# VH-VL binders against p38822r5to271: the designs that were tried, part 27

Target 1, 267 residues: p38822r5to271
Amino acid sequence: LSIGNEIKDSFKETHKWVQNNLKWLKDIEQFYRERAKLEKDYSERLSRLSAEYFNKKSSTSVPISVGDTPTTTPGSIEAAGVVAWNEILSQTDMISKDHDQLSTDFENHVANQLSGLFTKLDMTLSKINGFNNDMVNKKDNIYHELEKAKKDYDEACSTMEMARNRYTKASNDRNKKKLDEKEMEMNKCKNEYLIKINQANRTKDKYYFQDVPEVLDLLQDVNEAKTLFLNDLWLKAASVENDLGANVSKRLQAANSVVKQNKPSLN
Key: E = the ipSAE of ESMFold2; O = the ipSAE of OpenDDE; V2 = 0.75 times the mean of E and O plus 0.25 times the DockQ between their complexes.

## First folded at step 7 (VH-VL; framework fv_rovalpituzumab)

Design k5 (at its last look DockQ between E and O 0.01; V2 from the best seeds 0.00; counts 0 for: pae O 12.6 > 2, placed apart)
Fold by ESMFold2, look of step 7:
Structure k5 (fold): chain C 267 residues (1-267), chain A 127 residues (1-127), chain B 107 residues (1-107)
Amino acid sequence: as target 1 above (267 residues)
Amino acid sequence: QVQLVQSGAEVKKPGASVKVSCKASGYTFTNYAMNWVRQAPGQGLEWMGWINTYTGNPTYADDFKGRVTMTTDTSTSTAYMELRSLRSDDTAVYYCARDEYFGGSYKLPNYYGMDVWGQGTLVTVSS
Amino acid sequence: EIVMTQSPATLSVSPGERATLSCKASQSVSSNVVWYQQKPGQAPRLLIYGASTRATGIPARFSGSGSGTEFTLTISSLQSEDFAVYYCQQYGYWPYTFGQGTKLEIK
């Protein structure tokens, strides 16, 4: 294997690995979109449940001034137990809104940012691949031109040798002119071949010792950027879920404060 | 000279589809992403999405997902945007605009803004 | 999604004077802001990227500044051809979003 073949295989393998790591971002994005959907569904169900029991409570808590004890104490309609239940229902509805916020936060701060990360790095990877293809094509064209120049020189040498043999066997003016003509053509092909050798050497030095290492570094940079930003997005996902937990704790503390005021003699 | 030349104005009925073309010249088509941005009469700019012109992979804004298709033809250096199920509020000028996330041969993503815009295509949707 | 809010909605300024246009992001976008100019009936024109770097061919009278959530486009020595609508756009947070525009009217 030439050095060119080993370097070509290294780019191909590295590019494939980076591309697979980028594609994985789409799976992670979908996971957080589904998490957002779950949180929204929960929020809607919890809000509906709270509303249902508020309406049921309203029907059962209508003041009963007709019947056996229309003059019951003021607390019999707005007893501390009913006050506590109203607060529990109110805080439950606020918790439903907290889950709606988490759904929105997963979409905006996590899933959408994963989509953007993939989009940005996918284009960068495409341009790196295009640059690599251009470099490979330029090198291959120089090699093809060198092969052609060598073939032309070899053929000119063979043609000149045939003319030389004819002149040695029949030393006339016509054969001498033909030999001189073919020798001039051979020298022209030789000069072109030497020019192509120099061009190929300059091109190969730049390609193997400058351009290829640079392109491989760019591929590594794409994967490092992917990893760095993905880690930040995972931390953001945890952060928005922690914010939900803090808000829920606040809601429950508010409800608990009212529940602790529910005294038996006041009920 | 770098140019983006778009197809001509269209008049459509609600429920129809429109396909706007954007032909690039003067640069390597696959080195730049192609954005589509619309502007309703008297209104601001609205980003619709973009397409990776090398892979053909589009990304759509949420408001247009399901109604828009962005494609390319690299042999003609042309980008296309098709908007389906047209409504009267889709009346707008539709622009293509290129941008680049790769500023140098070995630098990671670099954004220079949408530096070249098409002339715009007026799409009118009316009963 | 990041909301970009431009102020004022309309700014009336005499030629030769200085115009200052403001753009506020709903959360930090670092220096990831672009400014565009749009004249009536024309496509937008890129002026500034990276909050402060002039695009190729943009006159020196256009300058941008800002970082985080507050950004400013300044046009010194206003010319008659500068009458246009100006848009800011952020690219620090996906997806891209535009401000609603500031119309610069030359008295």
Scores: ipSAE 0.343, ipTM 0.701, lowest interface PAE 3.8, mean pLDDT 86
Fold by OpenDDE, look of step 7:
Structure k5 (fold): chain C 267 residues (1-267), chain A 127 residues (1-127), chain B 107 residues (1-107)
Amino acid sequence: as target 1 above (267 residues)
Amino acid sequence: QVQLVQSGAEVKKPGASVKVSCKASGYTFTNYAMNWVRQAPGQGLEWMGWINTYTGNPTYADDFKGRVTMTTDTSTSTAYMELRSLRSDDTAVYYCARDEYFGGSYKLPNYYGMDVWGQGTLVTVSS
Amino acid sequence: EIVMTQSPATLSVSPGERATLSCKASQSVSSNVVWYQQKPGQAPRLLIYGASTRATGIPARFSGSGSGTEFTLTISSLQSEDFAVYYCQQYGYWPYTFGQGTKLEIK
């Protein structure tokens, strides 16, 4: 009984543990949703900022001297500066779009997937729990039947004994008949009780040595699946953020290339 | 025979609600998730959500969050989908379809599909 | 969400001929693709799951292939009953999304 209780408790604890882990998925989901919101907000703000400064018209006029030999003029230098600035703003706007993409990626490739994962594992967990409950109920039912059979047998024995005593006191055909009837009933109850004992023992053995271990294994499978999928999603989250980094780097390089062309001197 | 039988066609006014039923038979109702998919006239399929038939826990598509409620009655093996605040563009055939999330051994399968569908319920939203 | 793009929108093929339907995912969905057949006035019917596995009761003339972003449904020899609309669906990413469908019509 002690071993059985321990096993039963193990299931409950394991189930709870897995359940809590699944809830953890929800927390992680929320985390990435919040990150997505931050990225979206940043994107929008950055975009607006870029647009604002882009709309600021430079008062710098670039006189173009059309001569036999084109020479670099101060105006040209200023123009180069404006060009560089425009590029910086343009690339900044692109960076804002990259952040928007990251927001989308966090939502689509991480948060939504966590939601889906939770749903799948939750369904499986629920079914496992249902299965366990069914097994427990079957076991309990058999035990209840056993107890009933025992009671019936005990009562039959008592009744038989009373009949026996009556027959002993008065040995007549009536009492003999009653004794025989009660003996038959007792034997019937005995047989039923024996059947229930056997059934109960088999059910118990199956439950503790086969069913419970199987259910525990299933719980473990759910947990392992959770871990594997979660790892993948974490890696994906890192990947999409790395992509942002790469894109940002690319944008900055493009801007830098133009900036480097903005020379301080005419020569 | 495994089958899903849905409730009859509905005509509703804008702003009203509709509740479609899907009765399952021929299989263990709680062993399969129930999906809801709709199809506007002449259009493609749109997934609305699904429900854990064992726990009754639903998951809705974002487009329907706040307007849809999915429920089940395990005693009758029936799934329900209620769509509120109906609009003209909600006019569609609504399908229930089952989906397995674990195999006979209670292990998660790698791939899924909706293998049994209801006959569909036409919901017409008109003023 | 993942966008599933089916092509062509309409495919005209003669009975007995081979039909090839394409489904492209906006991102890799591994092999988590399902194909459905829908006849007029009927509910969709599951044809293929896992990109290449035929559902129970589906004739051998139906086959699915592909992985990642490119998927194909092939009907080796079209029967009269095969003229319908075909949908692909991905299960690789939540939420599950459908293609817009390909109408297979008789030439």
Scores: ipSAE 0.221, ipTM 0.666, lowest interface PAE 1.7, mean pLDDT 89
ESMFold2 (binder alone), look of step 7: mean pLDDT 91; pTM 0.926
ESMFold2, look of step 8: ipSAE 0.320; ipTM 0.688
ESMFold2 (binder alone), look of step 8: mean pLDDT 90; pTM 0.922
OpenDDE, look of step 8: ipSAE 0.000; ipTM 0.436

## First folded at step 8 (VH-VL; framework fv_rovalpituzumab)

Design m1 (at its last look DockQ between E and O 0.00; V2 from the best seeds 0.00; counts 0 for: pae E 24.9 > 2, placed apart)
Fold by OpenDDE, look of step 8:
Structure m1 (fold): chain C 267 residues (1-267), chain A 126 residues (1-126), chain B 107 residues (1-107)
Amino acid sequence: as target 1 above (267 residues)
Amino acid sequence: QVQLVQSGAEVKKPGASVKVSCKASGYTFTNYAMNWVRQAPGQGLEWMGWINTYTGNPTYADDFKGRVTMTTDTSTSTAYMELRSLRSDDTAVYYCARDEYFGSYKLPNYYGMDVWGQGTLVTVSS
Amino acid sequence: EIVMTQSPATLSVSPGERATLSCKASQSVSSNVVWYQQKPGQAPRLLIYGASTRATGIPARFSGSGSGTEFTLTISSLQSEDFAVYYCQQYGYWPYTFGQGTKLEIK
């Protein structure tokens, strides 16, 4: 048989490791989907709250001076307060919409992208695994052929030996011829067996010294790609949330500007 | 027809190298080992080594280790023997001869070298 | 390495007579012995392999025998074309080694 190989096959372990890392992407995806849900829920609840109080405002309306030359009256002061309140509620509603946008952003720009990344890398991983399987199959096939060749050789040896014994017992031309034939056959089988041994050894060596390392490199590439794209998505997630923050700040500033106009006195 | 055809005679100076070729035809080249045997004028046969034509791995006689290189080109079914640092006592006819495929010398070997090249005379002279 | 010793160095025999060539191995090589014939100016020709099996095309007058350490090549009736140098070689152990040869000449 072929010479034994002491090189350990690390493919299976590495493959499992990469596979687990890809599963991690799914967990991250789920996290952002859940965040999106929270943002959506918050948006809806905030919107309803704003609407509720906006409607409530109508019941507390203060007369506003209407004319070509508006005069400042105490009622006008109250009206200014109502105006400020309306702006606050309006901006709150806008903030609710901003949260809705964040929800959408989490879904579209992060979670869905993670899903896509997983799909892509998973496919790649499958291909790599397929490649490895092909190599393994090639190796196994030649080993099977080797076994067959060995059996044939063993049989040929046995047959030759029988012929030899026959010739020894009865030394005649017929038996000699038979022995010669069987000897030739044995040698033929031996040659084939030896060739198969060499082929098997070569195939084995190729697998462990060339194919496995290449496959491991491919696995590493998948892992690196995962990290790269994942980092980008994490940055994107932060970016969209920062956008929310910026929008919220803008809304509040707008409200504040109106509030500052709500003067405590008429002069 | 099974045959081995060797390259032509060579005349070399001491210290030079010679490379002899042996082209095989009529059989599967990689199924048989290729031996190299030389014969000095009026002397006996001296085995130099053999090469596994399938793997390309050579095995040299101790007397030639470090000075001889055997190679094969499977695409052309040609075996090569290079002898370096030639000396006058390297003057000989060099033969290639096919033999049974050998992966282990512990296995019974019933075949000899059944096909020989015509020989290549290498003359080393000042 | 195994030393193959052939004897005699030169054997003079008349045509039609029997020739017996000896090859002795320094240690047992089982039946892994081959015999070659070499005529002047020609490459060796395989005669016997496996100590006793004639190669293809070899006349029946050639026969090999022996095992272990002692081997014999016999030519039952010498023909004019049989006068040549004969070499034995062992395949039992690496490296394969040749005998020094026996020259068969006309008496």
Scores: ipSAE 0.006, ipTM 0.452, lowest interface PAE 11.6, mean pLDDT 88
Fold by ESMFold2, look of step 8:
Structure m1 (fold): chain C 267 residues (1-267), chain A 126 residues (1-126), chain B 107 residues (1-107)
Amino acid sequence: as target 1 above (267 residues)
Amino acid sequence: QVQLVQSGAEVKKPGASVKVSCKASGYTFTNYAMNWVRQAPGQGLEWMGWINTYTGNPTYADDFKGRVTMTTDTSTSTAYMELRSLRSDDTAVYYCARDEYFGSYKLPNYYGMDVWGQGTLVTVSS
Amino acid sequence: EIVMTQSPATLSVSPGERATLSCKASQSVSSNVVWYQQKPGQAPRLLIYGASTRATGIPARFSGSGSGTEFTLTISSLQSEDFAVYYCQQYGYWPYTFGQGTKLEIK
């Protein structure tokens, strides 16, 4: 069946394609888990760095007539610089927390969701493959029964022709009885063959024009679901990284505001 | 004190070019990005691009790429925008607007465009 | 590019009342939105950046809110000088894009 071969190849190729696309989800998941690890490590190192330099400033402060909180006059430029430095350190620590949040967001809202998506779709693909196997087995059993009925009919035809030849050579009552017996057996096999032809035709129509299109639609549904949810997860990944950028920008705006207040004296 | 003063109105024929100047005063020119924004009569604002006044590198909106050139002269604290191959739908008021740089990459428009020039009307007619 | 859609196109409000202007981005721009005011014959004036931070010298009656795709400029207790056209702009992604404007006029 040339049409049957095209449909069989279509399921096999479509199943491979869907399966490879599902396996690809694991690679994408791993990428975002590695991104989350990088962001976590950066967050921890950055927080320790800002704390280290904040402690240096505290341990090296020396009392003076204005103490460790200098005046805001132009003659206290070094004290104004310490105020700006403290703000830079504070904003750096806040930025470290922003990266910790990005790490958490990649893990929880991207990588874990990709893992869940893979699991759900892999289970669905397994069920579709089982349904296809059941349909193929039913079809193959009916074709096997048809081939057996055809073989039985062909053998009965040959046996009846032998009995007919014996009767034409020697037209006795014994040969007539044998011919009648073989003709009845041939007609019985013929009826069984006709029954199996009708059963096979009904099974063929259901398989090729109903069952196979349905299973291919189910495979396409899996791929469409994968595409829709993967696109949503990629957009979510971009969104959480854009939120990091906005938060970091806000932190640096605060620091820049303090730095700009330390304008040099005009005199 | 801080201000952007643009060159005067221009009347051009289709196919000509126009070069609008924008002279900055009252601040350090290279500490702020320079944006160019236009507004057709009765219409909204359209961003044309910006120039990094520290590096001299422009970035153009795709709709103007190939027709616009943005330059600076740091010795005169002046930005320039030249629009070539003028069409009638280029009739607009053209604004320069500064934005304070943000970060090591000199990102524009982080605080919004806080100082605008007075605008230059460019009229394109036959 | 990101489309910024403002609504309404025209808003008629009496002095002393509250005005609420909306701006919607075609995709998330986080908090990277600026609001400008423009009076006839004048250049735009910066009001709000970072979606909610008032620029220097902007009266407290101006407030901004929103994140992601939906943004709002609110003007409490309108003054006669507040009747103008208002533009939102996104700066989260290149190219920077403006909304088409909302005209705030005297009812």
Scores: ipSAE 0.000, ipTM 0.355, lowest interface PAE 24.9, mean pLDDT 83
ESMFold2 (binder alone), look of step 8: mean pLDDT 90; pTM 0.925

Design m2 (at its last look DockQ between E and O 0.68; V2 from the best seeds 0.00; counts 0 for: pae E 3.2 > 2)
Fold by ESMFold2, look of step 8:
Structure m2 (fold): chain C 267 residues (1-267), chain A 127 residues (1-127), chain B 107 residues (1-107)
Amino acid sequence: as target 1 above (267 residues)
Amino acid sequence: QVQLVQSGAEVKKPGASVKVSCKASGYTFTNYAMNWVRQAPGQGLEWMGWINTYTGNPTYADDFKGRVTMTTDTSTSTAYMELRSLRSDDTAVYYCARDEYFSGSYKLPNYYGMDVWGQGTLVTVSS
Amino acid sequence: EIVMTQSPATLSVSPGERATLSCKASQSVSSNVVWYQQKPGQAPRLLIYGASTRATGIPARFSGSGSGTEFTLTISSLQSEDFAVYYCQQYGYWPYTFGQGTKLEIK
């Protein structure tokens, strides 16, 4: 029966399965870092666009002037239109800052926390693997000692039988002393073998009925922790993006209020 | 018994690199993460990152990402930290410190702080 | 990242008296705070983890408390060897961050 080999294969397979599940966290982290980069780039480009068009009004003044026509000072629709345009540019710049905040929030509250989660669970998985290796090695050492004790006993039995045969052929005091010596050694080896059998049985029971189930439970605990904390991080990601949406809506409402004040004079 | 012994002081020029070693003894090296923490003269402590000593997987603080490499040699129970493109404001004492973040048989790992520190390695960066 | 702010920067206290050191986090770290002691020319020494649990071998005169954003290290009867710099560190939010330190000196 190869129960021992089946258990070793089960641990390796389960450990690999958990390890692959943890590896997925690195992919998710990368996604949010790339999202943060996109939001940062958009923020910077939008801010530059707003500044460019605002500076266009500040850097270039084109008076209303034709040949013999007087200069007109706007105080109505064109002035109100400039006020509305400047408000649109101002709110656009504030929206660029909202996207900069989302970039920062994705990095700090999502990607960095995914990195921390992977890091901690990866070390936990490493410790579980180390614990499993130590348990296997302890068990294997006890079985090695048992096999050596059996070999020693078998050799002592053979040596004692040879000494018995010599005493049977020549029943002298020297051969009797040798036989007695080998019987003593055989009995010492027998007792050691019995001790090692008991130790191996106790080690087998602890290993298969306590240690292996505990190690497999720890592997499942890693996967459960991964799932729980990943879900929390996905909810946080949604929350910070919802905050962006709320801020953008606020900016647009402010712009709309100013635009509505730009009423046509023709009515 | 349990100890971390670091390599000796270094003097470097701006733009050079430094590699600090941290040899562990008296415990199972791969059972504890290794942190690197630095302290500029007269200043506080700054966490640089840490490494999973079993897998060799490092995690770096953002301020050092791209300039730092953390590695291990499990056969010698030694951790390494290399800092590249040195500047004068990298002048500091660099510490290695182990921590424990796994505790027992139930659900979650626990953090017990950095319980063992190396003696520190002074790195001086000057023109 | 989370900013850990320690106060006061320097605390002058007579031997045998009580010292109270404060550490404030910029956002909640639950109870995930560690305290270290550092004497001149030495590496930091772990005192407290989990905000309130003494590390192995730390005398009972050291105690920690707090949760959320505010944390306190108390040394109930100062000994001459307790005059050092004390750092708090959070581990409730990645990455780890340290406070700037409080120097405890003889008055």
Scores: ipSAE 0.386, ipTM 0.728, lowest interface PAE 3.2, mean pLDDT 86
Fold by OpenDDE, look of step 8:
Structure m2 (fold): chain C 267 residues (1-267), chain A 127 residues (1-127), chain B 107 residues (1-107)
Amino acid sequence: as target 1 above (267 residues)
Amino acid sequence: QVQLVQSGAEVKKPGASVKVSCKASGYTFTNYAMNWVRQAPGQGLEWMGWINTYTGNPTYADDFKGRVTMTTDTSTSTAYMELRSLRSDDTAVYYCARDEYFSGSYKLPNYYGMDVWGQGTLVTVSS
Amino acid sequence: EIVMTQSPATLSVSPGERATLSCKASQSVSSNVVWYQQKPGQAPRLLIYGASTRATGIPARFSGSGSGTEFTLTISSLQSEDFAVYYCQQYGYWPYTFGQGTKLEIK
């Protein structure tokens, strides 16, 4: 009787694969953090620019006609231009704030969530590895016991053979008794060895056909979870950026509405 | 008999560092994440970070990044939290707390809250 | 981050009466809410997880409910040992955040 052939353990490779995939989450996180920084920087620079030009605006006082039918004067036209310019600058400043919001959104709704996802999955992965280690240890322990039993049996066989040889050389009651004793011991060791073989085989079968598949399923679950959550976060990232676009569009429309009121003629 | 036992109260000066220990017993240390939560006098709970006790990998709250270091010693089942550049507003009771992630041996971990807490360590920062 | 708002800040209730504590999330966190109890001079104790599941050893008089943005902790009949500060925590989004707490005091 012997232990059957071992099945190749794919756990280590699969674990490593999943681990590498989780590391990828960190890279993605960093990407969005960097984007957040860029948006923040852009926001601040744009805000400063708007403020600068707002301060440069000419203080042109335009006389307002107080008549019953106010007519457009050259001064009023100039004023309208200034009003339009002020609106443009104002909306530009608002756009800068929108970029700031995007920065915040990238951090809070994407990067931080990626970090959290990594944290959770990393812990899960570690625990799965722990489970596997426990199973491996159990298997190894049985194997060690088997080896010990084998050694004991081998030694008992050797001792029995020596006793047999002695009995063969000198066939007396003493030598016969010793032979019987050693034979008994050999049989005891043999039985123990057989028990350990059976236990080892059962443990092996359990490990490779039950435990490993279960652990691999867990790894698969981790990977699937990663993918699902990552997809959601990518969609969220796109969503918050689309919101920026919408806000920018709104701001520009507001500015345009004022610009359209800046009439080129007095009529 | 699952418990977390923390180190004793500390008094520190501004600019100093403090290291709080949290010894776990009664369970497998590496099967649970260790969290650190502090509470200023009369205030609410503030999460500082957590550490993967299996890998030793920490994650810190944004407010503490750069000032806090979390470590573990698996041989002694002890978690450590070091807070540097102490200031008066760091005066608080600091707690270690493990989180529950398992509902079964072969189920994916889920968060079920922090189920075991240390007794807390008072850190006083005063000139 | 998600803001958890607890109300009221202080709740005065007589022993034997029902207490209802509210926790509101700034956005939906599904059922990912835990409740903690903290007695004076003690560390927090886990009461509820998953919005409605009692932790091990928690008396039946404690119950949690809610989903999305509205959550409630209910103590059906207040005992003397129930007067404490209660905190909710969300774990729907990272980082996990706490409410500011509700102090349950004796009326």
Scores: ipSAE 0.154, ipTM 0.637, lowest interface PAE 2.1, mean pLDDT 88
ESMFold2 (binder alone), look of step 8: mean pLDDT 91; pTM 0.929

